# Designs tried in a protein design chat: VH-VL binders against q3z8e7. Part 3

Target 1, 156 residues: q3z8e7
Amino acid sequence: MVEKIPMTASGYKKLEDELSTLKVKRIDVIEEMRLAAMDKDMRENAPYHAAKEQRGQIEGRIKEIEHELKYADVSEYTDTNTSKVNMGSTVKLRDPKNGECCTYTLVSPKEIEPLKGKISASSPIGKAVFNRNKGEQIEIEVPSGTLQYIIEDISF
Short names: E, the ipSAE of ESMFold2; O, the ipSAE of OpenDDE; V2, 0.75 times the mean of E and O plus 0.25 times the DockQ between their complexes.

## First folded at step 12 (VH-VL)

Design S6
Fold by OpenDDE, look of step 12:
Structure S6 (fold): chain C 156 residues (1-156), chain A 122 residues (1-122), chain B 113 residues (1-113)
Amino acid sequence: as target 1 above (156 residues)
Amino acid sequence: EVQLVQSGAEVKKPGESLKISCKGSGYSFTHYWIGWVRQMPGKGLEWMGIIYPRDSDTRYSPSFQGQVTISADKSISTAYLQWSSLKASDTAMYYCAKHKLWFTESSYFDYWGQGTLVTVSS
Amino acid sequence: DIVMTQSPDSLAVSLGERATINCKSSQSVLYSSRDKNYLAWYQQKPGQPPKLLIYWASTRESGVPDRFSGSGSGTDFTLTISSLQAEDVAVYYCQQYYSTPYTFGQGTKVEIK
């Protein structure tokens, strides 16, 4: 038997909304790929490769969401401080080594603003924190190594 | 072929309202951000804001927030820039421009309208 | 806001010679997670709208001649015209699209000496 995934009604709704958004974005990206492919040399077509990469990320996320929705066990509990990180969540991460804190908000690809801490759920940080609880220690892989962070706070 | 066609030149007086347009064609209008850029006479380019026509998600430069309204009618593939009350200082060329890609990371413009000259004088 | 500063404001270069335009951002426009610099260059000829030349700091837009190249990372960027042609007389602008507002540099006027 497949284990069900506990989540709040709000979380479920967020996933639905995200899914809907991503499906539309997928169409956008595909169109972009088509346009980019009009260039003669696709091997050196940076726009095409960028769009293709984005499509892959979107499709990957769509699959994840569909899986979660399929096996969701929706509780009647509202979002609390013990809620898991989800789309739209703002997460405060603390480096246990130096005590530095960073705040990130998980957003759709359309809403990404790195300087404002708005990141994709498919980003390295996004992947690390998604569906995690407050107080958990996470690991983020970066080219320079592995970073350790503690989820200090989650807000919606 | 992708084209952005803007409305014609405007001559207005201070205090008057104005709405200029930018019609996109040759691409899926709803799937790409479209922006407005101001260029005062003899000056540089100024990013005003962008709108996603599909859902009218709009982002303004702080300098233009509350000063203008950006909107879009996706049914006719048209974006708009409007003033409720023009000032002489609004005299400028206004360009609409299409994002190369739909997402925020692609906020560079690959196609531009021909520009709309707005002259505000007493 | 991220302030973009170009240098010089104007540049006169002989035909066939190299033209170099610099652009500095007040903050880094490098998105480390993507390893991309959110920096574009535009060319604007008199009486015309701007034209996209370079994006991601170093990628040429389709149809842009090879003599145009972009380089740099973080906060310092350069547009180079390896051999200036008569048709290259224009004002050039850098733009960051790392964070809203997606600000432009003040422009650099390139003329023939």
Scores: ipSAE 0.000, ipTM 0.571, lowest interface PAE 11.9, mean pLDDT 86
Fold by ESMFold2, look of step 14:
Structure S6 (fold): chain C 156 residues (1-156), chain A 122 residues (1-122), chain B 113 residues (1-113)
Amino acid sequence: as target 1 above (156 residues)
Amino acid sequence: EVQLVQSGAEVKKPGESLKISCKGSGYSFTHYWIGWVRQMPGKGLEWMGIIYPRDSDTRYSPSFQGQVTISADKSISTAYLQWSSLKASDTAMYYCAKHKLWFTESSYFDYWGQGTLVTVSS
Amino acid sequence: DIVMTQSPDSLAVSLGERATINCKSSQSVLYSSRDKNYLAWYQQKPGQPPKLLIYWASTRESGVPDRFSGSGSGTDFTLTISSLQAEDVAVYYCQQYYSTPYTFGQGTKVEIK
């Protein structure tokens, strides 16, 4: 089955805007192709071939965006979300064995900053904490085994 | 009805700047190359260059490269020919003309503007 | 640049007689795979902008009288006015549009004798 693509409402809106823009550009390029094709007197009809190439790039990007939007799983930043980890949440993880803590923030792929703890929801840590409550114990699989943490705190 | 309407005659002094215009109507302005042709008094036609208004792709004759600027404002269907510093030798009739062939840069001119007489003298 | 050379520079012809104008290009303007010559002819009457007469060397623009015809290929082209009329007093120009700059010939002035 096709896995959902986590994103923020802001990320979803950006994709919608890009899609709308590309659909307008597609109309322009298709018209350029149609009009160029009416004149067969060019050697290779360079304007036609240029427009055809551009159309291909636009069509490909449209298909990509439509797929991402169709399978998007949009997380809300509302009061109803304060009890669970979701996109935009900052989580504090505690190792129950020694009390050490680590902090991570779930962000969209374009906002990833590993040095500041900004990780994707699809990373091992992100997958383990996503949609979990404060106080839950989670497991993170690593090459050498399984690490266990407790969600100490959730903030936004 | 396809028309190219140029701005009126200009009388200028050497060293002055000038921007003359050519407004197209009755056709899809942005999808035809439009060009400028100089005709000095008593002389023949000289191809100056062309512009594709859709994306501003501009081609100049080597003789005019760096001497003039060809531009277009597609929002008002207008092409321009501009000098930053006129010389007496710029005294001429200037025509705009559109390509007949859609999109293609290798074309001939089917419609011409009425011409703009530019006179540069002290 | 492709240089377009017309001959003669001027021509005086009696009404109803044939006028012949030659145009030579410094390089071929024939696209051989499609058998197309990238050559146009224009008429410029006194006080008027140029008017398209012929394109592809021999194709007459709509509205142009049948007495105008174009011929030739490669580097040598001819505009013929089979029966000169008073309204044909003008300067005639050839132009190549094979490669930029799309140069014009120097013009041929046609007058009534």
Scores: ipSAE 0.000, ipTM 0.478, lowest interface PAE 15.8, mean pLDDT 83

## First folded at step 15 (VH-VL)

Design T6
Fold by OpenDDE, look of step 15:
Structure T6 (fold): chain C 156 residues (1-156), chain A 122 residues (1-122), chain B 113 residues (1-113)
Amino acid sequence: as target 1 above (156 residues)
Amino acid sequence: EVQLVQSGAEVKKPGESLKISCKGSGYSFTDYWIGWVRQMPGKGLEWMGIIYPRDSDTRYSPSFQGQVTISADKSISTAYLQWSSLKASDTAMYYCARHKLYFTEHSYFDYWGQGTLVTVSS
Amino acid sequence: DIVMTQSPDSLAVSLGERATINCKSSQSVLYSSRDKNYLAWYQQKPGQPPKLLIYWASKRESGVPDRFSGSGSGTDFTLTISSLQAEDVAVYYCQQYYSTPYTFGQGTKVEIK
């Protein structure tokens, strides 16, 4: 049995959108190949070979996406007052000492975007907040020591 | 509109072969798993298996593994359930149903066929 | 295989009263990372195919009346009809889709008292 591939609802939708776009692009590239193939000298037809290569890349990516979607573990998230931090959650952390806040979204490994605050559940921050409730104080282990934060808000 | 239309009722004798069909329409047939559910007379629902029409990847219940064959012809948006040799105990209503979630194997059924009654008697 | 067990097998409830059906799974159908339960409820009326009522244990399918609600987590789940209507007479099934085979409960017949 193939293991489930966890991803956020947004990630799933993103893959769907990408797939749709790629399918259209594939059609276009195939047409480009057709047009290029009208050249009398196929051996020296750089446009044709380029289009063919692009088609291959597109098809490869399509297969990858279809595989991920096929085994995707996706759920709809509802923002309830009793919700715990889980995959797909956006968490606002507040430093009780200085009042500074940071926002993070827990995502699957394939969806990690550190610059956008999208982090893995297996990251130090992810581990600290996972399955925690709003209002709880958490500890994050960093090389410089232990940081303390309060989960101020949880959203999806 | 999403629709699953199943083949008509069957009356067969023990030992005969049978293949019933489920045709999907109103959606991308290859992008959704489709399953079969058995319901014996006056009994509950039994999950038989599912198939992904795009590549014919199939999952069977252990209880039905080797007893039936699930297949699909994506060119005509049709799923099949077949027996090589029917038994009296195969008498039941058979439903096909579509997975709700796009592409995903792990899903629940949202649309159902009207059912195919199979009667096996001597 | 995950075994689904419903209780009771049959239930007679007066019109306008609450009907409660329980479903227990032999293993947890909760995916902890999502905090979602892979549990669905279906309604089957005589001579008709099953109809999806609830998914993810507590989310109503589109078009399903508000009087239907699902609750529970892990291994214990409940379908509640807050005010039974005449059209609610049917057999109700729970199903897990956490792992194959996606097994059903044995069903609960709901009748009017």
Scores: ipSAE 0.291, ipTM 0.727, lowest interface PAE 1.5, mean pLDDT 90
Fold by ESMFold2, look of step 16:
Structure T6 (fold): chain C 156 residues (1-156), chain A 122 residues (1-122), chain B 113 residues (1-113)
Amino acid sequence: as target 1 above (156 residues)
Amino acid sequence: EVQLVQSGAEVKKPGESLKISCKGSGYSFTDYWIGWVRQMPGKGLEWMGIIYPRDSDTRYSPSFQGQVTISADKSISTAYLQWSSLKASDTAMYYCARHKLYFTEHSYFDYWGQGTLVTVSS
Amino acid sequence: DIVMTQSPDSLAVSLGERATINCKSSQSVLYSSRDKNYLAWYQQKPGQPPKLLIYWASKRESGVPDRFSGSGSGTDFTLTISSLQAEDVAVYYCQQYYSTPYTFGQGTKVEIK
């Protein structure tokens, strides 16, 4: 069975754009081959042989991209997206009461490691920080009351 | 009206980097190959290479392969010619020019930029 | 690489007389099934970029006077100015666009005698 291919939404879009470009180039190369093939002696036809080789490369890449898009497993994050807390973000939280800091990383369920601060977006801390900006004060409800933190930093 | 407008003249020292530009307007920029042509002082025309802006497919003359980088930013209809380390022998006029024929690399140039004079001296 | 060789390197012609420039390619640039030669001619006046004159060896670009004509096929090509005018003083280049690199000839300077 064919396994899914992990990629970002931006990666998926890049493959779609490349595919669109290759399909246009394929049309051009097929026309160049058609025009060249009207030459009675193709053995001395540089345009035909160049276009034939290029077509082979284009067809191969198209097949590869179509496979990758068909089996893509897309996630919503970027390495440089630090404006808001999202999946894959690392957040530094500061307790305004005493200035102590703690660091958490939002990860998929497969990657949860609580002792290393890798938590889900559905955890109380994860829910509180999701879609928040640097500098925001957040509140986390726990059985003993309400805890307050400041989002000190967001990184990927 | 089809226009190719190039960046202004440059005076540089050997070893410096440089990126010159060619902005196309009045036509569908991504549908045509753009080429670069060098003309050394008092000399003829030298074909440097071409780029298809839609996908950045780039073809270089063997004489210029590895010596320059041809690139394009289709979002602003601009092609570029770039050196990582200029030499005195790079002193020349540089023209950009557009292929007349749609999509095909096998074309001649119908519109030319005004040229960018690059002077490299110590 | 296809080498393009022009002759002569320079040419002095009296006003109103015929100017003839030859261009020879090191290999054929003919797409023989359609009788189409991948050859262009350009004019470059001092201080100006080149301008397209002729393409497919014999077709004039829009706005080019009919005193300019191109002929030839395969490897041998000719640009003819049937009656030289003062504004025709320039350097003329042939170019092949059959296979990369799309090489130019070395140029032919046309002057008034």
Scores: ipSAE 0.000, ipTM 0.479, lowest interface PAE 16.5, mean pLDDT 83

## First folded at step 16 (VH-VL)

Design U2
Fold by OpenDDE, look of step 18:
Order: structure tokens, then sequence, then C-alpha cells
Structure U2 (fold): chain C 156 residues (1-156), chain A 122 residues (1-122), chain B 113 residues (1-113)
């Protein structure tokens, strides 16, 4: 049994959109190949070879996306006070020492965007907050030591 | 200077065979497709087909497939259009034309012959 | 087969005025990856063979006056003569070379009003 792939609803939608785009692009590339093939000098037909390569890339990516969508595990969460941090959750962490806050969203590995606070559930922060409740104090293991944070807010 | 020179006007009877010619000069004849276009009296242009002189690869319009034969003799830079049995409906002006792009089958034409008028009447 | 339909069949325009000819293809002739339209325009004067005016929908052939312009994409194309001259009296044809058979439009006769 193929293990399901955890992802956010937004990530799922993004994949759907990408898939749609790629399918259209595939048609275009196929046409490009057809048109390029109208050149009698096929061996020296750089456009044809380029299009062929591009088709391969597109098809490869389509397969990957279809696989991900097929086995996607998209959890729906309600924004309730009883909600625990899970995939797709946005967590606000407060440093009890200085009062500084950081916000992170737990996403799948393919959705990671560190600059936007999108982190993996398997990251040190992700591991620390996963399945935790609002108000809990957590410890984050980092190379420099252990950091203490309070889960101030959870949103979805 | 690129030139396409076609054979002279033809007057034929139904059932007769005919072969008209188009000689290219001023360019590499074998590197460009050459096409034939029919224009019936007072009517529009009709794409008939094209031939690649280098290897005689030929493409026909479905409307003309089996009705005519397009050929080429690259040794004398000449393309041909021929009928085995002419019909009255074959009465028309026939143009040969050179593809603009080298090697490619993309059939748009930058140079044209002067045309060959073919009249078929009983 | 891709059918090319021109409109109007005939057009009378005063000297110095704009002439507009439309050409519609039954299927798109756009090469999307390169953003190129496989469409050409020809001019045929009485007693003469056709002359290439425009290719790739909007590129003028060498020697063609600036008053001639092609526009459009996909299935709808337009040939424009910005200021009709006496020597522009002719029949104009569009042609697609996207797929075989490489069909022509039925032609548009342009006359002086």
Amino acid sequence: as target 1 above (156 residues)
Amino acid sequence: EVQLVQSGAEVKKPGESLKISCKGSGYSFTDYWIGWVRQMPGKGLEWMGIIYPRDSDTRYSPSFQGQVTISADKSISTAYLQWSSLKASDTAMYYCAKHKLRFTEHSYFDYWGQGTLVTVSS
Amino acid sequence: DIVMTQSPDSLAVSLGERATINCKSSQSVLYSSRDKNYLAWYQQKPGQPPKLLIYWASKRESGVPDRFSGSGSGTDFTLTISSLQAEDVAVYYCQQYYSTPYTFGQGTKVEIK
C-alpha cells in the first residue's frame, strides 16, 4: 500500500493548477514538435530536439503531480479552540524570555518556503509543535541549544 | 535573382495527358520545397501540393490526391505537374511557387512562376 | 482541413482611406510555444501571379510598403491597408500553413470607390 502524502489544501490546489497548465503546455509542445518536424533536416533541427526534450520533462512532471494528487492526504481542520497543531496549521510561537513572536505554517516537504514561514512538520520546529495545543510550552532543539517557546495561537 | 519560369499555355481535349513544367533558378533548387497552386477562371487560389526536390518527398491536398502527379528533376532544377487524363474542369491557371524557408515544409511562398494556362475543351 | 474564410468578399474604398480585410480560420493556426501564427497574406493583381505581403501574421515581406500591416492571432486575422493607393487594387488572399493542406481563403477583391 502506497503511503499517503500529507499536504495542505492550498498545496493540493496548486498542484491541480500546475497539472492543468502542464497538460495544455504538453499539447503545445507536441504541436511544436510536429511543426518542427516539417523541417527536412531533422538531424540539425534544434527546435525539434528541444521540443522533444521539453515534452519529456513535462510528461515527467505530470506523472509526479498525478501521483501526488492521487495519494494526497489533505486534512481539513476547523479553527476551534480545541484544535491541535497539524499539517496546514499556522502556529504563532512566543518567546517567554523576550516576548518576541514567530509565525510558522506546517507544510509538506515540497511546499517548504522558509522565507514565508512555511516549514516541514519534520523540521525541529515542526516536530516540537506537532499535535500540541494552544498555550503549551515547547522546546525546540537547535544546534546552538534548546529554545523555549509558547504556542500562543493556532490557525488554519 | 530568384526566378520560376513555367511552360507555355496548353490547349487540350478531355482524356488527353499533360505535363507542365516549372524551372527554378537563382537559388538552391534542392533546398526549397516547390508548390503548385490552381486558380480556376475567376476563382481563388487552391493549394494543390508541394515537393521537396532533394528527395522528391511530396505532399498533396486531399482534393488533388490521385488527380495529379507532382514530380521534380533536380538535375535541371525543374518541377512538374501532370495529368493522366484531363477533364474540362481542369481548365485553370496553374502556378508554381517557391517556399520561403529553406528545408522546411512550411508552405508559404515568396516567389511565384508566371503561371501556365491550361484549357481543356472538346 | 482548416477552412479559411475571408470577409468581405469585396471591398470598395476611397483613395487614401483605410481598407480592412478579415480572415478567419476554422482552427487555431497559432504555434503557442513560439507565439507565432502560421498565416500569410498575398496580393494578386489582374493578370499577375500572387505576391507575398505578410507572413507570420504580421511580418512584412521585403519590399512591401508600410501601409500594409497584418494583425491577429489564433483564428482571427486582419490585413490592413492604412491608406489605399491606386496600385493596391487587387484580390487579397490569406493562407494558413499550420497544417496540410495549406489552405487559402476565398479572396477579397479590393477596388477603388
Scores: ipSAE 0.017, ipTM 0.631, lowest interface PAE 6.0, mean pLDDT 90
Fold by ESMFold2, look of step 18:
Structure U2 (fold): chain C 156 residues (1-156), chain A 122 residues (1-122), chain B 113 residues (1-113)
Amino acid sequence: as target 1 above (156 residues)
Amino acid sequence: EVQLVQSGAEVKKPGESLKISCKGSGYSFTDYWIGWVRQMPGKGLEWMGIIYPRDSDTRYSPSFQGQVTISADKSISTAYLQWSSLKASDTAMYYCAKHKLRFTEHSYFDYWGQGTLVTVSS
Amino acid sequence: DIVMTQSPDSLAVSLGERATINCKSSQSVLYSSRDKNYLAWYQQKPGQPPKLLIYWASKRESGVPDRFSGSGSGTDFTLTISSLQAEDVAVYYCQQYYSTPYTFGQGTKVEIK
């Protein structure tokens, strides 16, 4: 009946760091308690009581963090932004003069396949569409002139 | 930069209430005990008490128990010293100060506020 | 309560000479370990908050000049200024943090002759 605890990678890292810090402090506090117990003057036992209280707080937090880390479901929640052309986007371009459409996918330089419509963000088409919204009219400058298209659709 | 900034000087009449503040910045406010120290005009330092802001665990000097309230609001990194009914004998400079060591109440003060002068006269 | 008694209440020392301030606690502030004396020293100049000089009886706080040193154990402690400078004119306080209330000594005023 133990449910997973959703958290981000940064959240998980912060808990790991806090746990490491607390474990170091625990060592110091346990040693302080041991030394206080060795020097038992019944009239002067306040340091033992203070250290015992602090240890209890540290142990409680450690147990809490260990539980959270044990049952963590670490995910990087990323919203897919389909309103703007970005790396990995597939863009459908329409020629407003004749209604013909063509489709391109923005890929990394190592994945370029121009005959299949896989282009870089640095290509003339890639530069013209990058960071643009669906419905925008764009001009693409090529060596032979300027071409006009409308961003008909953006998908992933 | 660790800094403790206290509220401004106060001039009050006997019987009035007062709450003075101490805002900590530049460190993990909830990891350290913070304390209040009184200094009567021309006199030495008097330890009033300390608070651990994470859980509001508070320790008072017997001389001040029931005379003042020490509290903290960790959401704004602020500690408070409060009187429900001031007396002329409460006229003094009041300092807040932070413990040097994390977590432990057995610590000394490494950073001090600038002080809040409280004057109570009829 | 642990009473902290400083001596002298006031002292005047020639510039460049050694100043010695004593602090005595009514009860021991030591664990059995020699390095665990719960004793601090503070300097307070007029119109300023106290400034931490020494903690654990003998360890200097960062930025405190080497001429300040602390010594002693158990119930008897000493703050020494090896070569008094003009800027050292102040009131000096010891404080125990062994048990609540964490009491201060009454202070020792240091002046230049």
Scores: ipSAE 0.000, ipTM 0.488, lowest interface PAE 15.4, mean pLDDT 83

## First folded at step 18 (VH-VL)

Design V2
Fold by OpenDDE, look of step 19:
Structure V2 (fold): chain C 156 residues (1-156), chain A 122 residues (1-122), chain B 113 residues (1-113)
Amino acid sequence: as target 1 above (156 residues)
Amino acid sequence: EVQLVQSGAEVKKPGESLKISCKGSGYSFTDYWIGWVRQMPGKGLEWMGIIYPRDSDTYYSPSFQGQVTISADKSISTAYLQWSSLKASDTAMYYCAKHKLRFTEHSYFDYWGQGTLVTVSS
Amino acid sequence: DIVMTQSPDSLAVSLGERATINCKSSQSVLYSSRDKNYLAWYQQKPGQPPKLLIYWASKRESGVPDRFSGSGSGTDFTLTISSLQAEDVAVYYCQQYYSTPYTFGQGTKVEIK
């Protein structure tokens, strides 16, 4: 068997949506090819060749997505807030010293978006919060020292 | 509505070939794996194998590898289970079942066919 | 192969009482990186195909009554019927889908005492 591809439920859904969109686009491009082929000699038909190239790109991406979906290792989000921090979890961390809060979502490496707080489970923060419970205090080692946070909330 | 409709009961003799079918409807047939499960009379469930109709990728249980063939025709949304030579020990109820999750190989089943009873006797 | 062993083989419980079925896997079906257990529970009534009850060890399938619950992690799992009803008479199966072949337990027959 092929190695499974870890991803979040949301990531999985995004791939599904993209796939659906691409399938529709494929139909449109095929129609464009058909129309272009009717107008001019195919050897000199720039619109046809452009459409054909686009079709190839779409087909390539579809295959990639289908592969990822087929071998995806995905877990469904749960509505249970009592769960431990897991892949796909959004965690609210509170600094017990100053009361400042930050929010992070644990995602797969392919889904990392630092500006949106999407971090890898293998990141320092990810490792610190993974499998932890709400209310638990965690420590994160940074170059400037050790940071302490309390897991204030866990959600999906 | 999602449905899996299997072919009717079969009465066969040892040595005969057999191909039973499972037709899916009410969902994107190519997007979900289909599995076959054997249940001998009065016995438990046995995972036989699964097929991905989109590309016909197939996995078998070692116990059934080489004993049966799982296939699919996506053009008519149908999966198949077939024997080249039946044995009396093949007497059982056979279920087809749909994977719950799209595309993935996570092989737990949310919809099941009604089952096909196969009786092999001399 | 991962062997799934259920206990007991049969269980008689009075109406309204709790029924507990155990399932043990020969290997862990917990994916630690995701903290998810690749385990499902099915109900099979006489003359019917199996019905999915629980997946991911504890997630209840839509339409399944609240009295059904799944718990456990790693190698030890439990299906609980908090208050047995007459319609719950069936054979129950656990199944791992952690690795091929995706094996079932031998089944537990639940009857009314």
Scores: ipSAE 0.033, ipTM 0.671, lowest interface PAE 2.9, mean pLDDT 89
Fold by ESMFold2, look of step 19:
Structure V2 (fold): chain C 156 residues (1-156), chain A 122 residues (1-122), chain B 113 residues (1-113)
Amino acid sequence: as target 1 above (156 residues)
Amino acid sequence: EVQLVQSGAEVKKPGESLKISCKGSGYSFTDYWIGWVRQMPGKGLEWMGIIYPRDSDTYYSPSFQGQVTISADKSISTAYLQWSSLKASDTAMYYCAKHKLRFTEHSYFDYWGQGTLVTVSS
Amino acid sequence: DIVMTQSPDSLAVSLGERATINCKSSQSVLYSSRDKNYLAWYQQKPGQPPKLLIYWASKRESGVPDRFSGSGSGTDFTLTISSLQAEDVAVYYCQQYYSTPYTFGQGTKVEIK
């Protein structure tokens, strides 16, 4: 018997994101070990030993995360009542003047897709919403002036 | 086996800086949010904020945002509470505490440090 | 901010008698689809850090005596000590962890009459 690990959807997502990053990093570290091993002078093979140690840490963390994801219990805990906008959050902004809504997702720079509403935290909208709560009114400075929005909903 | 050990009592003058520490042991430090709670002499508990040590994601109470800095060094399993310029009104007991639930910020505190008494006077 | 209001501020109870502490939140801390109230109770004895007693409004933490019980839902919560003992002299705090900041109540001091 293995005890279930209680977590929220946000916690589960953090583990999934870390796992994906580590799997990519593992590929890089294995290549660094291969390249370092081509230089057979042991007095100068500090890069090989450093990469070997790093690989061990990465492999260990991957196994730990895979165990935690396998036994995660997300059904008892949810973070649909999220406290603040963060990376990975999807926000619905309502213009209080006319009721029109816009939806954006905060993503890393490599994941930016403006036509799909995937924006960076460094964009004008991203800066304005980051670390804000549902129901807050925000102001966004654009070249044409100041826009007002209300954070209608936060999801992920 | 879970322990939160805080740094010792401090006596300071107004305007001085201070950084107090909270070292966690006996559990996976980076998997749990850790928070700071102020208790002024003879007063109740005040939630100051929490930090997730793995990525330093931090929430502050509006009453303390901009007044203190919460940080963590995951390599030594230690959280910090820091002032750049102390005021006499900062005289209080400061507790660190860890969330019970793994990963999530929506949790309560199951283990508490012993407290760090900070006294600010001339 | 969700304001947590406890009553009474102070309570004197004879040994072996029932003590009742109330806590009200300024908005609901119930996530109704899971029947979970994001409310905890803590005990703080003089010179000590707080100690967790109750979570999810009604669940006792490991090692907490069964004379402590929590009840309530939504905005109204109660901590009950069914038979007060000398070691229960303390200040009791409720806390919501539904939305940051995770505010505490002002505390209720329990004394022996």
Scores: ipSAE 0.000, ipTM 0.509, lowest interface PAE 15.5, mean pLDDT 84

